VH-VL binders against e8mgh9r892to1049. Designs and how they scored, part 1

Every score and structure here is a prediction.

Target 1, 158 residues: e8mgh9r892to1049
Amino acid sequence: TNVDSASKSTTNVAKDADVTGTTYAEKDTNYPAKNAVDGKTVMESFWGTKGSENKTDTLNIKFKDGKQKIDDIRLYFYQSSSSQTISGYAEPANYKLEYQKDDGTWAPIADQVRTPNYAGANYNRIQFTPVETTTIRVTFTPQAGMAVGVKEIEAYNT
Unless a header shows other numbers, all headers, positions and changes below count from the first letter of the chain; antibody chains aren't numbered by Kabat.
F stands for the ipSAE by ESMFold2-Fast; E and O both for that by ESMFold2, at different seeds; each is averaged over both directions (binder to target, target to binder). V2 = 0.75 x the mean of E and O + 0.25 x the DockQ between their complexes.
[cut] marks letters that were taken out.

## First folded at step 2 (VH-VL)

Design n04
Fold by ESMFold2 at other seeds, look of step 3:
Order: structure tokens, then sequence, then C-alpha cells
Structure n04 (fold): chain C 158 residues (1-158), chain A 119 residues (1-119), chain B 107 residues (1-107)
């Protein structure tokens, strides 16, 4: 039950971000981390963790244009269905959102309002008290026996 | 008012099982994970596991693997924890607790259910 | 599993004192560290989340600090109602784990 509101900015500052700090990428190159920031929310353009032996995996997003003020993150998960050729993906059991402070340390994004509260199968909107940062990271805990696919992560100043 | 209300105290023999209920009020039950935490008399807090009430997915501490089952009934906003093959050191107060998303903290706790295991 | 070590295990202090309780994680948990107060015979109550964020309705004399592995709960001006046991808890890695507790006794 997501509800969009008009934003103060139409600019997704995460688009084409540097994702080289990501802790996992799909072993074959079809689902690389760059798919999570390519501006596409379509089914087949996603970052996938299939094959990961990690208990959690992290997507690290360094904004192309440096420090940005953000208060709104949008996460789009991939889920497998019987009408698709790609199997073994579901939304994560949990995700954690952090931003990098000016001194290089990480802090949780505080005062989050999530829509939906749980990790939704596709669209998730997270609104929060604005932060100024060059980099965000998202750490995913998968559901048992599943991999996590991220179609897109977007960041806005609304 | 947001609250979690648990079932009453239980007395069980070793080898039996117990099923504790936790009913949610005042919030969307499927919108928050529910965790179970226990506390033996005079002891600290011990995490048992969680359930996602929307999907039914669970995660258990290794110590309880094979003996604990967490379930829920979304039609009555109620979660359950069943612990089998009880032994005397399972005597504890069992709490359910709601997770606040993003903070990943237990912001609402049930009143606790005392489970006593004795011959 | 992440071991959470609290110190001291017990502290006795006077009304008006500043009390500090330490909590150390066996590896970095970022700032996913929560503090709970448990009065005798009651369920725990959340005081601090995300290492330093004060839960709504908690008196401002409580504060938290730290990140990574070392965390501190501070009670700025101890009151008689603060007699309780305090627990730290990490929520970064499953299984979520608690410290052993710190019993605060008012002298």
Amino acid sequence: as target 1 above (158 residues)
Amino acid sequence: QVQLVQSGAEVKKPGASVKVSCKAFGYTFTGHYLHWVRQAPGQGLEWVGWINPNSGDTNYAQKFQGRVTMTRDTSISTAYMELSRLRSDDTAVYYCARVRWGYDAFDIWGQGTMVTVSS
Amino acid sequence: DIQMTQSPSSVSASVGDRVTIACRASQSISSYLNWYQQRPGKAPQLLIYAASSLQSGVPSRFSGSGSGTDFTLTINSLQPEDFATYYCQQSYYTPWTFGGGTKLEIK
C-alpha cells in the first residue's frame, strides 16, 4: 500500500552510482550490481545474490555527483514467478539502510518511515529525516533458501 | 493502545511440549516481525527466534533448532511459539516482542508467560 | 554469533550520580545496538535504539553513545526509579544477542 507524493526533486541521485564496493555480485555477469542503479525497474535488470555463501550481502552506492541531500529512498525487489525463467529470488527478510558520515564512518538512517513496513515484494519507499552524504549502503538478510534481487535503488530529496 | 498479550502460565513435565500465544492489538500485525525472548529465573535475556507474520518465514537460534516452531494466525493477529522435548532448564519467562523496522529494536513487549518444567 | 559483554555486572550509586554502563561487541555491529531497562517483575522496556537514539517517552537523563564495538549507556542524574537491570542488545547479525545485564542498585 505504497502512496507516492510529489517530490521536491525529480532527480534520482543514485542513478549510475559507483557500486564497486558491493560485497557480492552474481557469478555469471548477467545480474551485476550496476543493474540496481541503471534507472530501470524492469524484471530482468537486477542485481542478484544467487550463489552467495554470505549470511548477508551489501549494496554500496556512491553517488555519481558527490555529496547529496536525501530524505527518500526507493527500493525495488525482484521476485521469481512461474511466468519467468529466473528462479530462486524473493524479497529479503530484512534490509538495513546506512549513510556515510563526513568522517568516513557509517550510521543507520534514523527515523525511517517504511511503506510497506516489511520488505515488500517489489516497491518499498523509505522516508526519513534528511541526511547529507556521498554514499549509502543497504545490507540484505535473505529469506531462508532464497537469493535477493534488487531491480533498483533510488534516492531523492523530496 | 499498541500491546502484545500472551497466554497464561504453564506447568509441564519433562519431555512434553508447550505452545505460548501472543496476540497483537492496536497495530497492523503483518507489518512487523515478532521475536521471542526468554529469561530463566534470576538470569539474563536469551533470543529464541523470529517470525515474519506476513509470510510465515522464521529464523531460530541454533540452541533451539529442531525443538522450536513459530507460527501465526493472521486472521486473529496471533503468533505462537511451541517448544518441544521440554527439560528442566527450559523453565523461564517467555516474551514476545515487536520489531520496529529500520531501528531493528524491540519497542513493544508482551507481559511474558512463565513456563515451569518439573516432575 | 556476536558476544555482547557488559560491564560492570552490578553497580551501586546514589541519587544524583552520573552512572555509565559499558557494552562491547565481539565484532563490529555498526550502530545497531539497543539498550533496555527491566524493572523487577516486569518485561524489558526499550530505552535507546541505534546506539544513541532516545526512545519516545524515555527521560532525557538517559543517553547512549558509541559505534562499531564499544558502546555506553549513561544516566546523567540518577533517580530512585532507575533501580533496574539494564541490557544491551545487538541487532546487526542473526542471532540477535544480549549482554549479560547490569544490575543498578540505589544506595
Scores: ipSAE 0.209, ipTM 0.734, lowest interface PAE 5.1, mean pLDDT 86
Fold by ESMFold2-Fast, scan of step 4:
Structure n04 (fold): chain C 158 residues (1-158), chain A 119 residues (1-119), chain B 107 residues (1-107)
Amino acid sequence: as target 1 above (158 residues)
Amino acid sequence: QVQLVQSGAEVKKPGASVKVSCKAFGYTFTGHYLHWVRQAPGQGLEWVGWINPNSGDTNYAQKFQGRVTMTRDTSISTAYMELSRLRSDDTAVYYCARVRWGYDAFDIWGQGTMVTVSS
Amino acid sequence: DIQMTQSPSSVSASVGDRVTIACRASQSISSYLNWYQQRPGKAPQLLIYAASSLQSGVPSRFSGSGSGTDFTLTINSLQPEDFATYYCQQSYYTPWTFGGGTKLEIK
């Protein structure tokens, strides 16, 4: 049971999920939603919203193996620099986390503890009261004049 | 002891500008967005805009665009709202309010600053 | 902009009464609906967030329900300190918008 509890903390149930975004940068190239669930947190693999005319953009993540119990989501954002990165990207101004209930309606994930409290450029961890669901969605509000890039989203039961 | 403390009441003439301050205590100032909400005497609540204290980015309600400016000074954990070209119908109590991440709700409010615009 | 409509605009009630206030959004806001209480001459205070979650320190006689477009705030067994104005507010989409308020008055 100790072995099982240890493995639960490291199993990313969002990896290779059925993922859709409300948009993505250059639809025929390299920034589709699947890049956010491929298990890579590298600069070459992210979902990008550059060129979106939406006020907010959303990722819907449907877990590959059906209903999962989760209490921990991790987000990795893409940021522009003047050196080797694609211009126009910054961490979002904020983001919202929701899960899909059995009746198909969406509910906010309650009692979130975010580290950091705002969207950080680097690793972001959100811990919450356990939720059982097949699907989560994250809605991103971009900073003024900037696009949102998500390198990876992970979901765990800790 | 989390609180937001605002500057005192202001009386201004039409056409003047007013700058209201909101100082944060007891939490990491850059960790939460701060919004401004106003209330005219006997009226409801009206959203003015928000500032991200970390980046300095702002978003203003369309009706205030061009007249409102929101800024902050992270060294003293203070946010400011400046409203220019004041009219009599800008007379209101102006509140600053903190957004708690995770539920997007105003969990901490300043005490309010009465701005009176009269000739 | 998302329009928030509250009903009634005012209600008269007595201590011990059960009161329900309704709030409707012009489009779905999921559960991103908050309720605030404002006593005369005071700043608003958060009562309920995420449609049904009670803010810490708020008495259990307050409860919220609903999702999508239709929401309610219920006060079981009114106390003297509950005579105030109540506002709903959506945080789903910018700009954030408030309902017109419901004034709860002594009968």
Scores: ipSAE 0.007, ipTM 0.566, lowest interface PAE 11.2, mean pLDDT 85
Fold by ESMFold2, look of step 5:
Structure n04 (fold): chain C 158 residues (1-158), chain A 119 residues (1-119), chain B 107 residues (1-107)
Amino acid sequence: as target 1 above (158 residues)
Amino acid sequence: QVQLVQSGAEVKKPGASVKVSCKAFGYTFTGHYLHWVRQAPGQGLEWVGWINPNSGDTNYAQKFQGRVTMTRDTSISTAYMELSRLRSDDTAVYYCARVRWGYDAFDIWGQGTMVTVSS
Amino acid sequence: DIQMTQSPSSVSASVGDRVTIACRASQSISSYLNWYQQRPGKAPQLLIYAASSLQSGVPSRFSGSGSGTDFTLTINSLQPEDFATYYCQQSYYTPWTFGGGTKLEIK
C-alpha cells in the first residue's frame, strides 16, 4: 500500500499527550492544561497559572504513544502586552525540565543547550543528549507578580 | 578561559554599605544567571540571591530583602552586589557564581571577596 | 525553606581510604542535589550535579547517588588533594540551601 506519511521526517510526540497541571488549569476552563499540547501556538490557546498561590507550578506530559526517544523540546510562552487582551502573563523566571526514567524516578534532562539560555518571551528551544521516556515534567517559577502561560510544549527526535 | 573575577577585600564600619563587583570573562555574560553566596569565617555557605544579567531581574533570600541590591552593567560584563546597613555578622567572604541551565548547579565561582565589618 | 543535613560533620581518614558522606533534605528535591569541594582558602568547586553526574574534569574516584531526600557522596581511594570540606546543595526550590559541610582531614 502507498502510505504518504512514510515520507515524513519529524513528529511532535507531545501533541495530544495526557497532560496535567498542579494549579487550577483543570479548574479554569479558559486555560486548561490540554492547551499546552494541542499543536496550537497562537496567543489564546495556553495553559495559565493566573490566581495560583503556589511558589512553582508543574506541567506533566505523558506521551500518547508510550516510550519515545527525544532530544529537542520546544516551549512557547504566552506574554501580555499592550495589544493583548489577557493580562498578567510573562515568561517564567526559571523552568526545570525532567524526564521519567524506566524505574519510575525523575531525573533532570542533562546537557541542555537552551536558545535563549534564559526563558524567552515566546519561543524556547532546548536541545539535549537524547533520552528515552514516556513522560516529561516541566516546573515553572514565575516572575514576581506574574503568571505563567504555556502556549505549547513540543518534543522531537531530531 | 571562562572565569569570574571579583573586587578586592573591603573593611567597613557597622551601618555602612559595601558594593562587590564580579566581572565575567570567556562566555556570554547575559546568557546565564549569576548568584551570590556568602561564607562567614569558619562557617558554611549561605545563598544570598540571583540576578538575570539580561533583564536585570533579581530574587533575594528573605533575610537579605530590603538590604541587598543586585545590579549589573552589561557593557563591561560586570555584576554587583550591594549590602547596606552592615552589621558585624555580615562579615564573610562573598562569592559570585554562574548557574548552568539544566543542572541548576554553580559550575563557575569567583575567587571571593572578604568583607569585614568592625567598629 | 528546605533544610539540608550533612553527616558526619567531620571525618578523619588516611590516603587510600574510602569515605562516604550523607546528605538529607527536609523535603523531596527530586535529583536536584549538587556536591562541592572547598579546599582551605579557596572557592568551592563543583564535583557532582543532579545527584550522580560527575562534573567534567573531576576524578572518577568521586561518585554520587540518591534521589528524593537521601543522598551520598563517595570518595574511593583518597588522595592527598581530597582533604577538604564538602558541601551538598539543593537547587530544587529557592532559597537554594547548603548542607553544613563535612570536613575531611588526614588521620
Scores: ipSAE 0.070, ipTM 0.704, lowest interface PAE 6.2, mean pLDDT 85

## First folded at step 4 (VH-VL)

Design v60
Fold by ESMFold2, look of step 6:
Structure v60 (fold): chain C 158 residues (1-158), chain A 119 residues (1-119), chain B 107 residues (1-107)
Amino acid sequence: as target 1 above (158 residues)
Amino acid sequence: QVQLVQSGAEVKKPGASVKVSCKAFGYTFTGHYLHWVRQAPGQGLEWVGWINPNSGDTNYAQKFQGRVTMTRDTSISTAYMELSRLRSDDTAVYYCARVRWGYDAFDIWGQGTMVTVSS
Amino acid sequence: DIQMTQSPSSVSASVGDRVTIACRASESISSYLNWYQQRPGKAPQLLIYAASRLQSGVPSRFSGSGSGTDFTLTINSLQPEDFATYYCQQSYYYPWTFGGGTKLEIK
């Protein structure tokens, strides 16, 4: 335990964020962007890109409480399987993380340490040099012939 | 032109194995998942499974698990489906099919390979 | 597994007729319903994807509708080349499953 420093927040500042995505939701079952920040990692609570004709899709997350200091993002991907039977989903081939600066422009999040280094099926942890921002965005490049499902995005100041 | 070309018809005895090939033309082979579907004579269509040609990952319908193996050779843009321990009810036309980019539908089909299993 | 039920199993019609084929899923598949045409001795060909979207090169006399569990393929003004077997297929859950087919025959 570190007695000499104030504990950094373990609060997920992305929970219930104002979220928008670039894809089309299904007509009668909805995989809206809010599923990526609802604090749930259940099988069918995810934001999905199935039906998108875009080469990449982006999820934009505006924190509910304004500007936050963050150094840790966690991404949870849905992967289709015999037990996760909504079909056609796999972790992305690549994802890009950016934050919005005070002047409204976007910058890459620097000095990322990704665990794993490539997108993993479920849990991905990205640690980085802290940024202060109101908004992050993640751009996903899908694997060939698959869509991307995001069960949750979390952001922390650790 | 975008095309999937399959190997020729096969006649097999029960207990044997068959390996069907599917060669892709006119598109990036590793850019689309490849599925296999079969059709018994005079009957409907049945999904067998898929292969990701880029990674080699597969997913099989449970009834084929343990009997089917899907592989590929990216250097010649060719996928393979091998079915072992053949039974007479495996007699069918076997199709390979490409999934559309952006939506899960079979937009390109191979011509089919008839596999006949008889004693 | 999702059971796909087509009706009718066969239909007899004349050139110029309008034909409607129904497909029902055993539980909701959203709009992830595809329609294929199969002529005798040929591979299936995609007609409609995402319940209602016309595949490139398919004549506009074909249309699809529905969502959830109930779907319809409509063929307006039948042509001689339309006499074939039609299959619906869901792509929402693995395993992907097909309807039993509807054979469209000349009256």
Scores: ipSAE 0.039, ipTM 0.649, lowest interface PAE 7.0, mean pLDDT 86
Fold by ESMFold2 at other seeds, look of step 6:
Structure v60 (fold): chain C 158 residues (1-158), chain A 119 residues (1-119), chain B 107 residues (1-107)
Amino acid sequence: as target 1 above (158 residues)
Amino acid sequence: QVQLVQSGAEVKKPGASVKVSCKAFGYTFTGHYLHWVRQAPGQGLEWVGWINPNSGDTNYAQKFQGRVTMTRDTSISTAYMELSRLRSDDTAVYYCARVRWGYDAFDIWGQGTMVTVSS
Amino acid sequence: DIQMTQSPSSVSASVGDRVTIACRASESISSYLNWYQQRPGKAPQLLIYAASRLQSGVPSRFSGSGSGTDFTLTINSLQPEDFATYYCQQSYYYPWTFGGGTKLEIK
């Protein structure tokens, strides 16, 4: 019982996904370099919209293992602070989740339960009616005068 | 007519507080972060912090944390900066400045408010 | 905190001259470097943002270049109204920090 729950809840199908965005990520930032001091690291690239003049920006996540059944997405935002000193980032005002259908068109992910209900400063869990897809995308509407930074996105079949 | 208009000069004793206002004209007040920057006489510019006029969220430079409070009233498009426990090295011109959408640069500045702290 | 080292502290020049002002960041700030002009008794005014982009209404004799840690402001064919103090400022990391300024004076 416990083994099944733990195994299923730890299977992140977005692991090693091809992640692309509508704006260039600042991949050569000092933030990622500062965290790699011990030589043993699993790290996703920090994706950010700083410098974008788009009203919204989109992050595309293409699963490495092809089509997956998912019902649970976890989304982590970067928020600038006294201790997270890359400036100009806050959680988005809102975000929209879509999946790619077999015919290549996009559909909204239905029946979402979000924890928290509005975009949270760091951790966001989104549970929904399962879909089968190769690709998801998240479209972010920023807060006025801020950029959106994504630390991590995970997808599960729970 | 895009402008930031600040309150008038202040003379204060050490240990007092000062509250400077910054009123926005000609643009959507909640569409841009407002920052405060100060300049001591004959010296360069020093960042104090920012307020998001939409949410009321703030971020202060470490040296001012615990002494500065930034607030706003969106109904009159006005931001405020209050600095407490004043000392003589707080003597400066205090500017409010608007940040551009898309790139973090100060595209509009208030005229400045001289705050003089002397016994 | 990111230290912004601006040089020279002052420069004397004549109308018509070309002047360059350097700004160095203590670590990479990508292209998030801004330049301001300040006349005596006035608030600063934005000249250049994102290292090289001219603010609306700024004459084309002003230009900016650089990325990473090393940046320059160039003023070509100086005019009488260009004699002022110039500041660089980084907007990549909090706290945002300014260079010490460069006073441009008439020879």
Scores: ipSAE 0.050, ipTM 0.652, lowest interface PAE 6.4, mean pLDDT 83

## First folded at step 6 (VH-VL)

Design d1
Fold by ESMFold2, look of step 7:
Structure d1 (fold): chain C 158 residues (1-158), chain A 119 residues (1-119), chain B 107 residues (1-107)
Amino acid sequence: as target 1 above (158 residues)
Amino acid sequence: QVQLVQSGAEVKKPGASVKVSCKAFGYTFTGHYLHWVRQAPGQGLEWVGWINPNSGDTNYAQKFQGRVTMTRDTSISTAYMELSRLRSDDTAVYYCARVRWGYDAFDIWGQGTMVTVSS
Amino acid sequence: DIQMTQSPSSVSASVGDRVTIACRASESISSYLNWYQQRPGKAPQLLIYAASRLQSGVPSRFSGSGSGTDFTLTINSLQPEDFATYYCQQSWYYPWTFGGGTKLEIK
């Protein structure tokens, strides 16, 4: 509960992270991977997979401040509606969360409590036993016929 | 007690269809994906696909696409798998299995339903 | 599809022995590797998930290790109830795929 602990619990360590995505859309579109970490959850700032030929697509998020202890990830998905300019987006059918160990290998983030349990249309909170890492990655499996849009991914130590 | 209870064994002719049921007890049915896995006699395990009981969305292994239909009735916590245009090589025990929360592994299995396809 | 190669296909051992079963994926599956035990005439039961995490209620004589493509299940101090068939399974890519099984028999 000291100032240092309070600062960590409210700080989004993924903001402005060095981020890369695997999708064709990230390589050649107005919806680049950096939109997933710009601190904005508005509808026009997202990373999108529209046009991807991949069965899954992945975001790698390397924290700006190096190794962080995290126990709380928040994912915000973009959904198309009749009032939006980009069609064909819905929450993924599935997503997988991993963190990078010090030796550069990847491990699943285990012991997750997801709210909601399935990928939700917008806000998803994932709480877990803390890990220390510089980098997380999220792999998305889209719903059939849809693309995945990520408005923001946040990471906290709560 | 958490469990999955499946319908009884079936014997079918080639070209027919079969519908296997899987009823959930002791947990929130819509809170976990439900998968189907089969095992031919003396053989290993083969994934057929999944259903999201909350939405009704499905994903099928390519070899079953067009022949399998997975459905559910949330009011009775029951999932169904229907396999059509049966062949003799569809003879197997068919399992429903629940994915554990927080990681993709099957933590609860039904007892299995033997489906025999014979001329 | 990811091919899962499991070895040996069978092993004969005595109560009290230590047994090691290998599982190899045709490409990296990270740590998305599960182990199941299947007794004759019964459904499989989860032993290990995420390569090395013990499922609740599973005895500590079971352990798993590995990542990427090479994985191992170890059973220390075999008990009479451990004589069964063991399957590895990857859950990284659809379709989810299983190894061919390892039958553990009493010597």
Scores: ipSAE 0.008, ipTM 0.611, lowest interface PAE 10.1, mean pLDDT 85
Fold by ESMFold2 at other seeds, look of step 7:
Structure d1 (fold): chain C 158 residues (1-158), chain A 119 residues (1-119), chain B 107 residues (1-107)
Amino acid sequence: as target 1 above (158 residues)
Amino acid sequence: QVQLVQSGAEVKKPGASVKVSCKAFGYTFTGHYLHWVRQAPGQGLEWVGWINPNSGDTNYAQKFQGRVTMTRDTSISTAYMELSRLRSDDTAVYYCARVRWGYDAFDIWGQGTMVTVSS
Amino acid sequence: DIQMTQSPSSVSASVGDRVTIACRASESISSYLNWYQQRPGKAPQLLIYAASRLQSGVPSRFSGSGSGTDFTLTINSLQPEDFATYYCQQSWYYPWTFGGGTKLEIK
């Protein structure tokens, strides 16, 4: 008998990944890139681009256990609130997802179904034709005058 | 030639509401967040909150939640701040201010609107 | 809320003097510290952003320094037009908060 791969999808393969970010905020002692893969979706643990003057910023996520089959990415954005939170964060204007092929080159993740279709304030689910890869990268275009905060990026085989 | 031009001074009784306008000139109105900051006579500056003129989203300081409403009309490049249930300690100059692109600082300020709340 | 403490609350100085104004945050705000000048009866004007970056059109006699919790504004050679009130402001945490001001007066 067969077990559908989707029925096995309880493991976040991006958790504790080797992660780097392109922005100045990667060097912020409070909000390092590793916060985007620590398995926490609360506002105390996020990667932030505050202070970046870049038009886009990128997270590069190399899975801890090597090559994984994935078809489901979940993105959680941080948003600033009126009290006792880090100011100036909103969901990005858009984001792009890529995976690294076996030959080391990058390809867009194809056939994406996004829920919601635009970058949502917190939870975003992206389902796609499965890929096998060691590494994904996400490039964020911020809203004008705002920074991007990523509370978590998760990857699943559903 | 970027500027913010605010509506004129207002005198109100306690319990009333006031609506201050802020019209943008010389830049793309929807491309920058607008903040409101007030200054009581002889005192320092106090942040009230912001509006995103593109989306209409707002964020208010906790002190003002439930009493302040920020809106805008993109067709005339104008933002509004309405403060209700006025008290005498709401007497202040109210400024609108634009956040500069690339860093969170107020690079353009309106001239200010005096709101006086007196019995 | 982040408390911003300016010192001194006032300073008397002469034209040509060097003046330094201090601003302390109650917790780290990185380099998200701005300085404004407010002349009597006028709106504030941005002088320094990001702790040390000079706003366009501001004379080079103004400078800023610091990071974390301790910041300074320096005016190297006072001019008559510099007698005003100066505010620091943090933009790292909501609510954005201002220092209490430093009034720069003629000695």
Scores: ipSAE 0.029, ipTM 0.641, lowest interface PAE 7.2, mean pLDDT 85

